# Designs tried in a protein design chat: VHH binders against Mitochondrial protein C2orf69 (C2orf69). Part 36

Target 1, 361 residues: Mitochondrial protein C2orf69 (C2orf69), of Homo sapiens (Human) (q8n8r5)
Amino acid sequence: SSCSQARTMNPGGSGGARCSLSAEVRRRQCLQLSTVPGADPQRSNELLLLAAAGEGLERQDLPGDPAKEEPQPPPQHHVLYFPGDVQNYHEIMTRHPENYQWENWSLENVATILAHRFPNSYIWVIKCSRMHLHKFSCYDNFVKSNMFGAPEHNTDFGAFKHLYMLLVNAFNLSQNSLSKKSLNVWNKDSIASNCRSSPSHTTNGCQGEKVRTCEKSDESAMSFYPPSLNDASFTLIGFSKGCVVLNQLLFELKEAKKDKNIDAFIKSIRTMYWLDGGHSGGSNTWVTYPEVLKEFAQTGIIVHTHVTPYQVRDPMRSWIGKEHKKFVQILGDLGMQVTSQIHFTKEAPSIENHFRVHEVF
Short names: E, the ipSAE of ESMFold2; O, the ipSAE of OpenDDE; V2, 0.75 times the mean of E and O plus 0.25 times the DockQ between their complexes.

## First folded at step 18 (VHH; framework vhh_8emy_2)

Design u1 (from t4 with F109Y; at its last fold request DockQ between E and O 0.56; V2 from the best seeds 0.73)
Fold by OpenDDE, fold request of step 20:
Structure u1 (fold): chain B 361 residues (1-361), chain A 122 residues (1-122)
Amino acid sequence: as target 1 above (361 residues)
Amino acid sequence: QVQLQESGGGLVQPGSSLRLSCAASGFTFSKYDMHWVRQAPGKGPEWVSSISYSGSYTNYATSVKGRFSISRDNPSKTLYLQMNSLRPEDSAVYYCAKDRYPYWKGSEYDSRGQGTQVTVSS
């Protein structure tokens, strides 16, 4: 009785090579411009630039037929974002004893969100010049404000001139920084390997270990070619306190149009977004002056308002919701393309939902 | 009801130091930023200093920067203003002011105390 031992061939587990598509989501590096002067050398703002995704692809020069007029690169679209209260650089927010819980809404993170919302666009974050108690944004270079950043809007503060010159100077600085290979890449993960060369004195004559030259990975200096302002189109976005800049620009429109360069810039603005606008000034969180809004209606700018109950249903700031409604109404009555959406209406008013407007607008 | 009671004012010589205190009650003190404001005779209110609700951050008017120090004790619900190197131009009624909004919602003066007189004279 020959017990034929059936050798159970253990099926070799095909180790499915999980192609970890390490999608190195090449974290688009934000260029920080620490001090960009506006129209007045004493008025400077910090700017962050996140370039459009397409600029890092070396056009492999396929030997294309030289006679095709290179299609003029599509007019480069720029998104200008004005942050709200609490928002700062990610490193600052993570260390902030009061604001650390809001780190997801850092300037870099919001720039990244906006880059997804506006594909093939340059994202500019224009930081306020001052923060009261490291949390309240004060746009002192754009709008007359009290110590807390509550605006006092007027027609002649020079916000348009300041913004225009900031952009001119920022474009020039971004071109020059790239040419100089001095991209201070704020890599989150730049662990400064403090190679503490401990001087180990040990004398022994052991042979030439090939110093592996850490091949400095050629940080392919993404050639940020900032487009000329002349061929650029703009989207303006104000979030929360950042809406005070947009509001001030509305007050200045009539006078600003008298300058040919500023008028050309105004004509290059396609859309404006008010994202959950709010401040503690008691009024003028939303512009409701018919004379100001009539000048705005002549621009043809498309208006989007995205608000949350945190601002428009706040019992402590009941003017905000009233003014918002009136703003949208007046713009509609003036025949503007205006959209208005209230997000998270089924949820309790929260600062979390206030920030989440960035994900849903 | 919100109550703020300032104390520690007085007549002092130039170059002297004074410490003001403000006892707070009737609200959750640890949720609100606090301010010192002063008013000299015939002048409007002038902001002096602010402190965040946690005490982690402070701001000062340029006129008092480097001379004054704001602090708070949340357990005792007390706000302080240490004033050093006092000058005649620092003579005013000093008011403790509560912020209107808790935490991050904004900043505005809400309520103030009766004030305490500070007079700096030779």
Scores: ipSAE 0.895, ipTM 0.965, lowest interface PAE 0.5, mean pLDDT 88
Fold by ESMFold2, look of step 19:
Structure u1 (fold): chain B 361 residues (1-361), chain A 122 residues (1-122)
Amino acid sequence: as target 1 above (361 residues)
Amino acid sequence: QVQLQESGGGLVQPGSSLRLSCAASGFTFSKYDMHWVRQAPGKGPEWVSSISYSGSYTNYATSVKGRFSISRDNPSKTLYLQMNSLRPEDSAVYYCAKDRYPYWKGSEYDSRGQGTQVTVSS
């Protein structure tokens, strides 16, 4: 197999022995939530969930006691990723005549990269609600945007409340879906459970509803670790256009923390990553307002910025590099823990290296 | 120097069709998304439609969807707007507009032409 050859040529480990089959399996492990309401029912987003490998591992680390067990899940870490322009589900990207060459950066593939980087975490991809020309991401539910998705930030839009409610609803929806999958796994070896005791010889019976009814009565559905808000911690990652969401959250901090639930959510955010932020509009790619950044610096959130020449050395969008430098400088002067890296500095600016920031951050 | 020349406007009756053309020069046409924008007297500019650089994808304003069709011919560097079932509310000067950025780098209006007048009256 290719794994044995890589082990011989590279005795330091199996790093060079990665198999395409494992990537295919991980893409199939993504749970897609197609309509997750946020701050109101008319403002919904699509979310993608990938649990980093740890459902079985976390269970192996616990004492086995399945009978009468009511385990409180251990504190969980969740990574929230906001994708950039062009990125979509793998199936959509492979059929896109202009975007197919970037299919390796699909939502599922990036989720896989993040699961590897954050191995004991739940990975959430939060898709924008609108795409102009099927390629420009527009985060209308998080920030006031023009028709092309360029942001107009303000303090009162409601992005924190929207994000918080998205998470509440997504966690509930994912628990319902994962509970049904867990029940199906238990029923593989013995199908005859309570669902077949219902009498029916009429066509169009309640087979689906009776199966759903049996799933409601099955208390063994609690044998896995679904996403939970209890004592959860968060890492937020914006890539490219997705950075507009992180920026809007910063503008809202002062007002948003007046709500006790939102303040608790803010306090649960440990780290924020800005990955190669960029958009049109002439300004506001990076937050440079000292009054906004003073509020952010008081949170104690760890800040990482990772950029490439594609964004910060673009003569067509010359404000981006200047604003990035100012963002890092102001936060550093305010005493916040900020790291900053510029990648691929010896290479010509390219959209390829823009995407490859996911591999090096 | 970027040049955009609209043509094909005129005075027509309601329910008529018109086809607008926009001849482009001074830039690599096939690298850029293109737009139609219209402006009626006393009103601000209104987005009508957009088309991706390859022609594969289009967007339309709600007021126009199903009646208008945007297209492009990259070899001849020409943008088109087929306008069917015209209404008096469609009366405006129609401009074609070049996107500022090529391919995937972003979207923003850059240059537009002088426009072509469309007048729909009974």
Scores: ipSAE 0.695, ipTM 0.875, lowest interface PAE 1.2, mean pLDDT 81
ESMFold2, look of step 18: ipSAE 0.673; ipTM 0.860
ESMFold2 (binder alone), look of step 18: mean pLDDT 86; pTM 0.867
OpenDDE, look of step 18: ipSAE 0.879; ipTM 0.960
ESMFold2 (binder alone), look of step 19: mean pLDDT 83; pTM 0.853
OpenDDE, look of step 19: ipSAE 0.852; ipTM 0.950
ESMFold2, fold request of step 20: ipSAE 0.691, 0.675, 0.685; ipTM 0.870, 0.865, 0.872
ESMFold2 (binder alone), fold request of step 20: mean pLDDT 86, 87, 86; pTM 0.877, 0.879, 0.881
OpenDDE, fold request of step 20: ipSAE 0.884, 0.892; ipTM 0.962, 0.964

Design u2 (from t4 with S111H; at its last look DockQ between E and O 0.67; V2 from the best seeds 0.56)
Fold by ESMFold2, look of step 18:
Structure u2 (fold): chain B 361 residues (1-361), chain A 122 residues (1-122)
Amino acid sequence: as target 1 above (361 residues)
Amino acid sequence: QVQLQESGGGLVQPGSSLRLSCAASGFTFSKYDMHWVRQAPGKGPEWVSSISYSGSYTNYATSVKGRFSISRDNPSKTLYLQMNSLRPEDSAVYYCAKDRYPYWKGSEFDHRGQGTQVTVSS
């Protein structure tokens, strides 16, 4: 039912979204890392990696000659996305009796949207570690949370260290995964002809297992796609409940930058997006503490906020819109570059438009 | 007005079963997740179990997992807790609680009833 997925991805039928690979094909090409340890090995997260077309290290060897003027390694850009409530792997969502109607916003499908939005970037989806009732995302590894996943922010939980170590360990695991099996997705132009090329002397002499082993092409053997944090830049995106991670990172800035590795990581963050943040708890959906925001403003990180009436005009959660305005106002008064946009203002609040922020931010 | 009325508690021996009921009114029952919370003498409230608005998904505290079963009947606006293999440490006042938000908007305890006493003693 590929035709059904095209219509579901675009509410007005196929053709509303950009012409892209089918959602089914893209989901099959995502690399799923099922257990990535963080700062505490007992605190792991699942990660999903999708490389946008053209991303990769073009250099295939290490410098061995001290007398050379070779080009600098190309910078890597990484987009880190923290999903909201309801979102899960597509296969899980289609089996969910209550969440199946939102399957277009699965982790894989959002990764695809982000890959088109941020070309030449690695797209990382960082899944929460616990879901209450299989629908409410709980970011227990990043922020002190109650049983429903509502946050209690503090300065020393360790979210920066956890995120940093997740990335370090994901690099190692992605490298090991590439050594066992190659994916032809990371070379747009040569995907069709890759199956015939084999390295070394075993190309023609063996059928079956050696042919499968030789299927790892010379292109795949030269691919080193997972990042080095020293050479990389980052965009962080929180959506809905996932914004609690971004908020916790802000609370930690002053203390976290005292670690030299974490400070280098913080300095590599270019941009942060808050997409329609919201959660229960009566407060703390947006950071409004001036002392916290003063530390954030010193980073020079570019801030984008994108909201919809679903969150900022909800009478049941009236603090969200007020806090969003205060967040933007305080940062602007501190001289930070902050953009803010309210989408779908002429439409009734809806969860559909809440998710559709991904298409318009 | 939201009203929740628990019933079905009592004094029982260890290993016994009890079935608690919670009659709900004053809101659209089928839109909201529901919870059971208990409070033992000298202790604060303890979450026991939750069930999604359709009844399709449930969560349990570790202390009751495998022994308790939460269910709901949306047409009759009734929440249930089947408690099997009862232990003395299950003794408490049991409250049913409405979630504050419908469907997908979040989760938070809201109204609770007056409670029903469960006492397990040999």
Scores: ipSAE 0.706, ipTM 0.879, lowest interface PAE 1.1, mean pLDDT 80
Fold by OpenDDE, look of step 18:
Structure u2 (fold): chain B 361 residues (1-361), chain A 122 residues (1-122)
Amino acid sequence: as target 1 above (361 residues)
Amino acid sequence: QVQLQESGGGLVQPGSSLRLSCAASGFTFSKYDMHWVRQAPGKGPEWVSSISYSGSYTNYATSVKGRFSISRDNPSKTLYLQMNSLRPEDSAVYYCAKDRYPYWKGSEFDHRGQGTQVTVSS
C-alpha cells in the first residue's frame, strides 16, 4: 500500500507589488492669500491658489514665420473648491490630535488632486471663515449659519456678491504677488556682482571638497499669466459642508442676475460639482425647492453629483439621501444636464470613503 | 438610556466663582463633543460653550469668553464648567448637552439634563 505523498505545491505568494504610488507629487507651491476681502471689509476669507502647470512650451525658436498670429492664451479655466469639515492646511492637520488621520485630504493635497482632475486650470481653495472646534467648517460669509455651521439658506445673504468680490480681489492680489517675485529675482542678481572679494593668497591645501553642484532645480518659471475675470470660465466644487455655499448660490440666483457683473460671472460658470454633500442641520442638505431649481435650470450649468453611503445612507441623517434623490429628479425633470453617481456602494459607510470621492469623481 | 445630571449650581454674589459638573451615562462619553447651554427666565436657550470629544478644543460664546472654562474627564465621564467673575446676566438654568453625532459627522444638540440653577445676585 504505497502511500503516495502528495507534495502540496505551496502556491508561491505572488507579492502583489503595491505600486506605492510614491506620488512624489512635486508639491506645487500653493500661493496662500491669508485675508481676501469680499462683499465688505468685515467679510474676508483665506484662499489658496494652485496655478495651472504651464506647459513649458519650449518654444523651440524655430525661425519664426512672422505671420503666425500669437496664439491667444487659452481661455483660463478656474476651479473654485469649497472644503468640507476637518479639512485644513496640511501642517495644522498633522498636528491636530483628532484630525491627523485625514491629513491626506488637506487643502494643499486636495488642490493637487484637483489639478490632476482639471489639467491646465487654476485651482482656488476658498477656506471657510470659521471652524467650530477646529473641525466643523462654518461658511459664515456665504450663508447664515448657527454656531456649528448648520446653514439657514435665504435669497438675500449676498453669497454671489461676496464670491465675486473675493475673486476680483484674489486675482488682483495674485498678480501683485507674482510681479513682486519676478522683481526680487532680478534684484538678487544685481547685488551679487559687486562683492569683488580681494584674492587673499593663503596657500593652504584644503582638500577638494566635491562641490556638490547644487543642481539648479529648474525653477520652471511658472509663467503665471495674470488671471482675467473677463475671459475666465469657472467650475464650482463643493465638498461635504462646502456644498452649503453652492446651495446658497442657488437660492440667490434670481436676485443675483439683476446685477450685470454678477450675471456675467454666473454665465461664466460651466459646471458645478456636489461632492458628497452633507450637514447636520436636519434638512436642506440638497435644494429641493422647485422655484429655486427652475431658476437654476435657466443657467445651462452642467450638474454633477458624486455621493457616498456615508452621507446618502446615513440612518441618523436619513433626509440627506431623500433630498439628494429629489434634487437629481427635479433637475432631470427641468431638462438640466445632470449626472449622479453613488461611489463605494459595496463598502461599509466610512469617513475614509467620504474623502475618497475626490479620487474617483 | 442617555443620562446627563448637572450639579454645582447655587446662589452667589457678583464677582464670585462657581464650578458646574455634569455626570454622563448611557453612552460612550469619549466619542461625543459636549456642550453647555443656558436658559434665563423669559429668554430662549443660549449656547455657552463646547468641548471636543478628546478635550483638545474648546469654544465659548462671546458673552462668557475669558470668564468661563469648559473641561472634561473622559475616564469619569464628567463634564465641567468653571465660571469665574460671575455677573447678574449669567443667572440661568445651565444644561449639559450631548452632541448628536460622534466624532466628525456634525454638531447638534441631542440630549440635555434637567439643568442646574445658577443665580448671581447681590
Scores: ipSAE 0.876, ipTM 0.958, lowest interface PAE 0.5, mean pLDDT 88
ESMFold2 (binder alone), look of step 18: mean pLDDT 86; pTM 0.872
ESMFold2, look of step 19: ipSAE 0.667; ipTM 0.862
ESMFold2 (binder alone), look of step 19: mean pLDDT 86; pTM 0.875
OpenDDE, look of step 19: ipSAE 0.375; ipTM 0.743

Design u3 (from t4 with Y103T; at its last look DockQ between E and O 0.82; V2 from the best seeds 0.78)
Fold by ESMFold2, look of step 18:
Structure u3 (fold): chain B 361 residues (1-361), chain A 122 residues (1-122)
Amino acid sequence: as target 1 above (361 residues)
Amino acid sequence: QVQLQESGGGLVQPGSSLRLSCAASGFTFSKYDMHWVRQAPGKGPEWVSSISYSGSYTNYATSVKGRFSISRDNPSKTLYLQMNSLRPEDSAVYYCAKDRYPTWKGSEFDSRGQGTQVTVSS
């Protein structure tokens, strides 16, 4: 817990370290969903939500209006991020004797980076369900994996259905959590310090009713719309080991679109980013099967690949670079919109630059 | 040249304890996660336990959790498996195994030793 204070100890020391944009992103409401069920009753994932900042039209509260017409929220964009090895909640990483040096790439900090990159979007971090030795991410709920989390892709695992149901349930849970008054009435035993973690202003000795702990009284707070699947669009991002989820989704496209709800979800995906994919297992880091990629090309999804020498020029895992080139080549031949960039080519391969792909993609 | 030498096996009665050792050389021991794997005659290999390179984290197969304890001593380049409350189904050749990858690149079995026999019976 002491490592969490390091970034705040020197407020007068450096002008660049005090970026006002970072401070505004940290003031936005952040929600951790500790158990979100997916398609299978016993399969759940932890999710982290960083809510979209309100910048446009504030919706008007209309007292006295009949409830005959429900207001529709504006169209929403959602970014779904699948983290890689090592990444966890900041507090867990700072207590990890081996992973502490990478604490800047915690789930919360990457969510903040993504919120800057996608400022009008909800940011969802979808955590893996198992970590080998507390460091190697294993996406067992999305793809058949060996004990170390290396994938064995197939067409029938059910990753699309699992992801869709995670979103349905996460959106419902986020609505309940953002309504702290309704939540307090139904569950007195469940108390979280999220809504009271830090008072934004000093108490002035105001003595009122006990119900004011989570009540809205701050006019300076931005209004937020709850997440909604209606008319929503999506960007999917896999980083490092998290790319296995994106790859599994590609393998499933032909079968998954036979379900009407899943097909509508697929059609709402606008862009997919593969950020420096890599894992053990000798193959399957990038999809190179033309029949799978032909189905993917029919979706019209915009594809971005961003890699570093840490993954694509690793002699111990020489298949990664070869597979990446083939993935890009086949998609380009199929006419997809593909952006492909190799970063830090003038620097020695390093895990530090592997993580820094988040800053340059 | 990677060398792994297991020792400490034997014939014991059910409920007994044994401590296995694995002496390692030919690589920088403290940079690699390490594993114990066992194999009974006519059966495929079975993962038993893993330990991170610093020794800070361990994982166990469900069949041995609570009874077995993995540890390492990096200065002496030695891996250990303390085996308590032994059962007949624990009978196997036990191998220590080096992880293929140092430094955050994933996990995969690589080299293993010749093994040490553990027999739990009459």
Scores: ipSAE 0.666, ipTM 0.865, lowest interface PAE 1.4, mean pLDDT 80
Fold by OpenDDE, look of step 18:
Structure u3 (fold): chain B 361 residues (1-361), chain A 122 residues (1-122)
Amino acid sequence: as target 1 above (361 residues)
Amino acid sequence: QVQLQESGGGLVQPGSSLRLSCAASGFTFSKYDMHWVRQAPGKGPEWVSSISYSGSYTNYATSVKGRFSISRDNPSKTLYLQMNSLRPEDSAVYYCAKDRYPTWKGSEFDSRGQGTQVTVSS
């Protein structure tokens, strides 16, 4: 009875190369504007600008047919983002003993996420002017607020005037910053040429240090076309507490249209996004006044709402879900282009899902 | 049930110091921001100070900034207010207030204690 030992061929573990796509997402350098004045010198905000990825127009040197009309610079689209609670600069968040766990949602990281969502757009992050306990965003320059940043909406606070002037001043400051960087690159190349190599003769045969070819990092000269306000289109995005700014803008629409420059700015707004709106004010997390929404319906602005159970199913803040539903309904009844999506409905309400709305909207 | 018990109030002279305490029970103290509010006779409630749930961050009303210091001890579930350089205008009932929301949901006054009387008089 010859027991044939079946050699169990051990199947070679195919080491699946986890391509760690270390997407070194080259953190596109954000321009920080520390103090941009708005409606008056006492009303200032910090802004972060992430410029549009310049299409490297490879100038294919097609032979110079002389009559090519200078291609009109492509219409510049600008995304204006109003952050929520907890969000700050990445360096601040990583060191924050309470908020460090949310560092993935820093202002720079969100600007990067938005740049992927809105290709060929300038991304502006407009910071709140104050943070209570370094976590609650207070948009005091846009909306009347209590000490905790809960809004008291009205028709005459001057949020549109403030926003318009912030943009005017931020555009001017960004142009000046970019022009200075271009000049400093030219001046560094001129100083490097005068290093007179004095030919000191000494013969010593030191061996071939491998000239690490400094790979010229292709400084893709991001051709920062200076943003023009006159030919610009806008998308407004409010996240969480940042939605109080959007809401205040709705309350001011009727009065704001009386100013010709602000009316032109309002007409340049194409879309508005409410991302998981919420605050602690007990009401008016979503605007439900028919008279305000009727003025809004006349603008033709496209409305998108993206919410999570963290806000709209919170039993401690049950008005939020009710007001959201009513807001969407009234806009629909007024014939506006409105979309509404509830994300993560199969998951437990969480602040993580609250932030994850940026990845899925 | 949430319970907040203030103590340490009294009659003091201008320029004196006083330390208020608030003993908290009936909730997870370390998950909530805490506040001091005061009410003077014939005036509405005035926010005085806030402290984050970890104790890492504090804010003060302009009227008390540089004179008052808020602190907390999470293990003993006690909130404190050190009041220095007291003035007659600091005379009020001082209330310890719990934040309505835990951690990051927002900030609003919820429950408060019975208060402790502070009187600053010559």
Scores: ipSAE 0.877, ipTM 0.959, lowest interface PAE 0.5, mean pLDDT 88
ESMFold2 (binder alone), look of step 18: mean pLDDT 82; pTM 0.843

